# VHH binders against o26223: the designs that were tried, part 61

Target 1, 191 residues: o26223
Amino acid sequence: MKLLWTSQHIKVTVHIDGKVSKMDVLEAIKTRRSIRKYQDREVPEELIDKILDAAMCGPSAVDERPWHFIVVRNREMLEKIPEVHPYGAMVKDAPVAIIVCCDSSLEKIPGFWVQDCSIASQNILLAAHSLGLGAVWTGVYPLEDRVEGIRRLFSIPEHVIPFSVIPLGYPAENPGTRDLFDPDRIHLEKW

## First folded at step 22 (VHH)

Design AB10
Fold by ESMFold2, last read:
Structure AB10 (fold): chain B 191 residues (1-191), chain A 124 residues (1-124)
Amino acid sequence: as target 1 above (191 residues)
Amino acid sequence: QVQLQESGGGLVQPGGSLRLSCAASGFTFSRYDMSWVRQAPGEGREWVSWISYGGKDTYYADSVKGRFTIARDNVKNTLYLLMDSLKSDDTAVYYCARDAFDLYGEDSSPFDYWGQGTQVTVSS
């Protein structure tokens, strides 16, 4: 697998169904969909490492990088997530899930961790897609029931805030591409 | 299999109160977020209120905020809507709905099961 980087564009090589390919960044962003059905197939640890590396490449407020990640592969733990997350049913069918957390002791500017962890979460979705995987962001914060439920299940300490749960695996569905561009949302020079 | 049954609607004077109930069966009620949705005559459906599966989080449409209270009893598998200070604009069929997809859903339908509805009529 060879990754090519130039000053004119950025391309990554993806492994899809035994093939190596390069996906343009704009193509990855435009074609990523929430995937809730997965093949019965393990995700290699090397791909999880690449996804988490991408997650940590995001900008953060004053470079505070408040994120921590819990990688969950244990079947029993994955099967318990639906007990504390109403829409975590697909997590029990995923080979792996990533829990994005904020360590509040790393905040340098209070309150910006939400943006920081949102950026990391979106990078996980894009990186997974570019590697031939499907993923979905299931929301945890700011819902108190979900935050407390996930914290209890994974023994997350009080100063660490679970933000999102992202199940991922090789996709078993294809929702198709959407055309969502809306020029009325674009304002030149002022509102 | 999944069943949602609303009750408690009726005719009420402006400024009055009603309590709606929704009996849930055929699923683990305490694992699902729930909503109330209403439909006034000749109009589309309007989301009214939402409550998290454990009851700790609630949200309200601006049109009902401060007047309506959503609650749930996970022992009785029942969703409630306490409606206070009722106005003629509150006249509608009220539906209990089970949320289908997470807040970051990309699908157009956020609810997978609906009750039959209960009529609320606010009239002098």
Scores: ipSAE 0.455, ipTM 0.787, lowest interface PAE 2.3, mean pLDDT 88
Fold by OpenDDE, last read:
Structure AB10 (fold): chain B 191 residues (1-191), chain A 124 residues (1-124)
Amino acid sequence: as target 1 above (191 residues)
Amino acid sequence: QVQLQESGGGLVQPGGSLRLSCAASGFTFSRYDMSWVRQAPGEGREWVSWISYGGKDTYYADSVKGRFTIARDNVKNTLYLLMDSLKSDDTAVYYCARDAFDLYGEDSSPFDYWGQGTQVTVSS
C-alpha cells in the first residue's frame, strides 16, 4: 500500500477578520516561516503575553527554567540592534522584539541551557505564527561579538547570556510553505 | 558601490606561507561578517574561513584548520588570510566574500558580494 502522501496544500486562509482562528499545533509547525517584513502595525500586549506564556511552557533540564525575556518596543533600541547583529536588519522594521536570555545562576546542569532557550525560542516562533504574527529567529549565542553587542546595548549583566533576538510583527510578506520532509533522515531502530 | 579587492596571491612552494588581503569599500565593513572562499581548477567553490564583524569569532574548514588564520582590521577596512604550511591542494583562486549568511535564513545566499579573486599556486 503506497501511502500517497497527498500534499494537502494547507490553505492558510488568513481570515482578515480579527478572529484569530485557532491554528492546530501541526499546522503551526508545518506552515511557520521566517518573516522579515512587517506591517506598520503595533502588536498588542496581550499577544506578547500569550507568546511569552508559551515560551515558558517548554521543558528544561531538571526543570531549571533558566530563561529570561527582554521585550523591546523602543524604536531607538530596535534600530540599534542591527548595529551589533549583522543579520538583524529586519529588527529595525519590527514593532517589537523579544530577546531570549539565560540566567546562568539558574543553570543546574551545565550546557543544557542552550537546549532550554532553544525550546523557548521555537515556542515563541510557533506561538507568534499561531496568533497571526510573523517572526524570525536571529541567533546570538554562541557568537561572542553578538553576545557582547546585545549585552552592552541592553545592559545585560555578565551572568545573563543573550541567546536569540526574535523580531515580531504582523506579516508584510508571505513566503509560502515548504516541504522539508526527508525520509532519508529517518532511521529505524539503528543508523 | 560595494567593492572587494583581493591581493597577496602568488606562487609558493609546498610548506610556504602567504598572506592574502581584501580591501573593502562602499559599505560599513565593521558591520559585516566576512569569509574567504576558494575555487580550485575544475572544482566548485569551497568555503575556507569565516570571521565575525568584530573579529572575535572565527571558523575554519577542516581542510585548513590549524594552518590558516583569518583576521580583520576594521579601521583599515581590510580582511586577511594568513596561510601557513601550504599544500598543493591549496592551489585555487581565493575570494573575499561579504557574508550574508542568515543562520536561520531560508532563502538567502550565504554571500552577497565577492571580489575578483587572487590566484594562489602551491607548486614545487
Scores: ipSAE 0.574, ipTM 0.822, lowest interface PAE 0.8, mean pLDDT 90
Fold by ESMFold2, fold request of step 23:
Structure AB10 (fold): chain B 191 residues (1-191), chain A 124 residues (1-124)
Amino acid sequence: as target 1 above (191 residues)
Amino acid sequence: QVQLQESGGGLVQPGGSLRLSCAASGFTFSRYDMSWVRQAPGEGREWVSWISYGGKDTYYADSVKGRFTIARDNVKNTLYLLMDSLKSDDTAVYYCARDAFDLYGEDSSPFDYWGQGTQVTVSS
């Protein structure tokens, strides 16, 4: 059917037809969804490296780059996250999680690290999606219970602030795309 | 089986106070964030307040800030809403709800379990 053919979304895979097929950036942004169900399949270290490289490509306040990333693959550690994160149940089923942190000793302008780490976190989601993985941003900062719990669980020092926990893996669900464009949110020249 | 049971509603005069309670059972209460949600006559449901699983973090809708206080007792598995300076606009059925998805949700249904509700009526 011509309509189904033209309306289908494609995913970038590591290898198709002997060549890597790159996803258009606008398509990646529009089709990325939060994925909470994962295949029983390891994520290669090489893909995690690419994701973290992408995470570090984001702009930051005065190029301060305050981010640090904890890569968690240990099953026992992943299984403990739900003890300190109410929505961490799917994290225990993920093959890997990335904890995005701010090292406050790297801040050059106090108070902008939230924007910096948000940019890095979104880049993780988009990069994972472009590589055929699914991910979800689970919130940590600014919730005191979650910050303290994650810091304790992963031995994160006081000057380092855990920002988000991002489980990822090969997706075992397809929630479909959303049409969220709202022209009433666009203001020309002034409010 | 998850159970949420609200109590403490009733009739109050404008400017009055009430304390709502929600008894929780069938799950590890201290591991879940909780919300109060209300529904006024003829309207949709409106989120009122939220409290983190350990009780250290709270948030309120603008319409109730400074007048309502959410609290929890993780030993007694009970959620509370302390309501002060009540107005006629606060007249609603108040529900205790368990949050199902994180604050950064892309889903339309953020709560997975609800109580039966308790009526609060503020009238002259």
Scores: ipSAE 0.445, ipTM 0.775, lowest interface PAE 2.4, mean pLDDT 88
Fold by OpenDDE, last read:
Structure AB10 (fold): chain B 191 residues (1-191), chain A 124 residues (1-124)
Amino acid sequence: as target 1 above (191 residues)
Amino acid sequence: QVQLQESGGGLVQPGGSLRLSCAASGFTFSRYDMSWVRQAPGEGREWVSWISYGGKDTYYADSVKGRFTIARDNVKNTLYLLMDSLKSDDTAVYYCARDAFDLYGEDSSPFDYWGQGTQVTVSS
């Protein structure tokens, strides 16, 4: 059984067996949306592996690669995340979530870990989308309540900073696509 | 049913102080980030201040930074806004809003529930 999702400009075919229409990088970027509703369907480990591989392929400051990833499938833990993350309501409905963290002991240049983990998080979103999954970036850092909440919940060491929580699953919604191109944000040679 | 009820507004002289309260009910208050938003006559809604669900994180609009303090009592299910050094430009209806905080929310609204508001008038 094939589920066909049509956006304004691009048709995405999602197969019930987990196969999706292949998309190129630009298509993935342009058609990616935050997905907060998921099917009652497990995500294969092989897809998570591919997503994590992609997450680690981004650049980092002086190649510090400070990122760590917690893969959460335990239902009880998924259900607890919303208690410490107000935007994390959808996490309880996801079959899996990835928590992106920074190991501060790996940081070589102070402050760049935020960029590094952001790149990793975005790559997770893009990879997930390209694989026919839906995901959403829920911010943890720099909110102290969320940082501490996630830290406590997952017994994360003090030198490790939770950065984002990304629930993933087969999408049960289609928000469509949007065009965010704004030529007024482009400056030639000078402001 | 989610309910937010603001109080504490009134008429005050420039340089004066007010304390706004927002009574929350119908949801687990301690699990939600909260905001104050204001709307002056003829103007759009302006975000004023934000506080995390645990109260450890606070943010302020530049227009009120250093003068206003947002706080909450999760036991009392109450949000507060302490307003010091009030100016005429602070005159507005102040709303308590439950924050459906989505930093990357795309088409989503940052707030899902609002109170009826309380009038603050700063005038000599």
Scores: ipSAE 0.614, ipTM 0.834, lowest interface PAE 0.7, mean pLDDT 90
Fold by ESMFold2, last read:
Structure AB10 (fold): chain B 191 residues (1-191), chain A 124 residues (1-124)
Amino acid sequence: as target 1 above (191 residues)
Amino acid sequence: QVQLQESGGGLVQPGGSLRLSCAASGFTFSRYDMSWVRQAPGEGREWVSWISYGGKDTYYADSVKGRFTIARDNVKNTLYLLMDSLKSDDTAVYYCARDAFDLYGEDSSPFDYWGQGTQVTVSS
């Protein structure tokens, strides 16, 4: 591990080969599973900060970064999500949920925000997993009932589009890994 | 306890129409997405159509798109399937199913409750 100083007095840590990481990135991708059962254990704010930092590291169309995140810890609010989201039983049992939103006023190129928010959402799942947490992506967009319901429940303005709800916590289940590699999906040079 | 009861099936000629109903009880109907699923003789079950809990979102299998319409009445706790331009390939038992599937989930159990089914037969 090396610590470098810049002329702007910013400390930069350089990672030579990834040995500081607790979990290899390929291992994290291969072993992450959707987790819907959580321990009765709080998730420290510091871990949520790290997860959201990771979410914002994703690429976006022309660097538009259209995302906003709502962090929900309030038990009363979590318990209301099932009123507007059919899979709310596990969401209300989570210690925290993150709502990924698109602010359409931040789009630089229309029509790419779904990709942008999908990248941020996947980064949330991977970061949570690497920190010993479990999470699941529950769908909101493009379902009108869910979009309107979540927007109403969290007072989200009309130009902001709720994309996903991601409950997370320390896992209370282990569904195991899956071998999903399929060579028939790989095409060399042409279809 | 959760109950789903289909009705409205019958014998029709090709090109005919039917309306299926599914009466729901034992749960808060308006909080669940719902599907129609069918099973032709000697075959596995085939998903037909889906409707969101508030009724604003609908999806259809390619085989029925443009001919079938799914609808719901959350006051009467009833799911509907309006079937037009019926073909012999539509002959099946039609089931009302409560959707347990999240759109982007990794689980294999798409439905948690089923009705008894209603027979639709399309024949000359």
Scores: ipSAE 0.475, ipTM 0.800, lowest interface PAE 2.2, mean pLDDT 87
Fold by OpenDDE, look of step 22:
Structure AB10 (fold): chain B 191 residues (1-191), chain A 124 residues (1-124)
Amino acid sequence: as target 1 above (191 residues)
Amino acid sequence: QVQLQESGGGLVQPGGSLRLSCAASGFTFSRYDMSWVRQAPGEGREWVSWISYGGKDTYYADSVKGRFTIARDNVKNTLYLLMDSLKSDDTAVYYCARDAFDLYGEDSSPFDYWGQGTQVTVSS
């Protein structure tokens, strides 16, 4: 038995056994959408592992790889996240969330950790999508209220900076596709 | 029902100061980021300032940076905009807006609720 999600341009087939049809990288990038509604269905650990593997495959400044990941499945904790992240309401409805963090002690070049964690976060989104899951990037850093809130909630050390909260689940919505190509944003040789 | 009610607008001379207030009701005010947005005559709406739900984070448009201060009282369910060193270009209707700021969202409006606005006129 297969669960099928069809957009205007792409069909994602998810098998009940967790096997997912292969999606090429461009397709994943172009068809990925923020998903904020999730099915009442658990995400297999194997998929989370694949997502986290993907998250760690991105480049980082001088290969500093400063990222850490908190995988949250506890319902109580998921339900508490919106209390410190007002626009993370969907997290309470997700079966799992990944909190991307930076360990500042691993940072070799100052400031690039934001890019590093962004890459990791985006890879999570893309990987999730390619695996038939929906996810959304909810920003934490650099908002102090959110950073401190998440830090407190998850007892994150001071030298570790929560960067993003990414709820994941099987999609319960299909926002469709979008075309964001803008040739006016492309400059040849010079501005 | 979500309600936002601005007040404190008026006529002021250049260099003067005003304090705008926005009374919020119908929702948990302390759980929402808030913004001030203004609209000058014949112009589009311009974002002015933003404050996080806890009040620790604030951002300003370059046009008002150093002159305006956004603040909030979550006990009073009130958003404030302190406007100093007012200029003629600050003349606009100022709106309090509840932020629907979903970072990295593709389909969300920045704001989901607005007040009726309060007129600020800076003129000699």
Scores: ipSAE 0.444, ipTM 0.778, lowest interface PAE 1.0, mean pLDDT 90

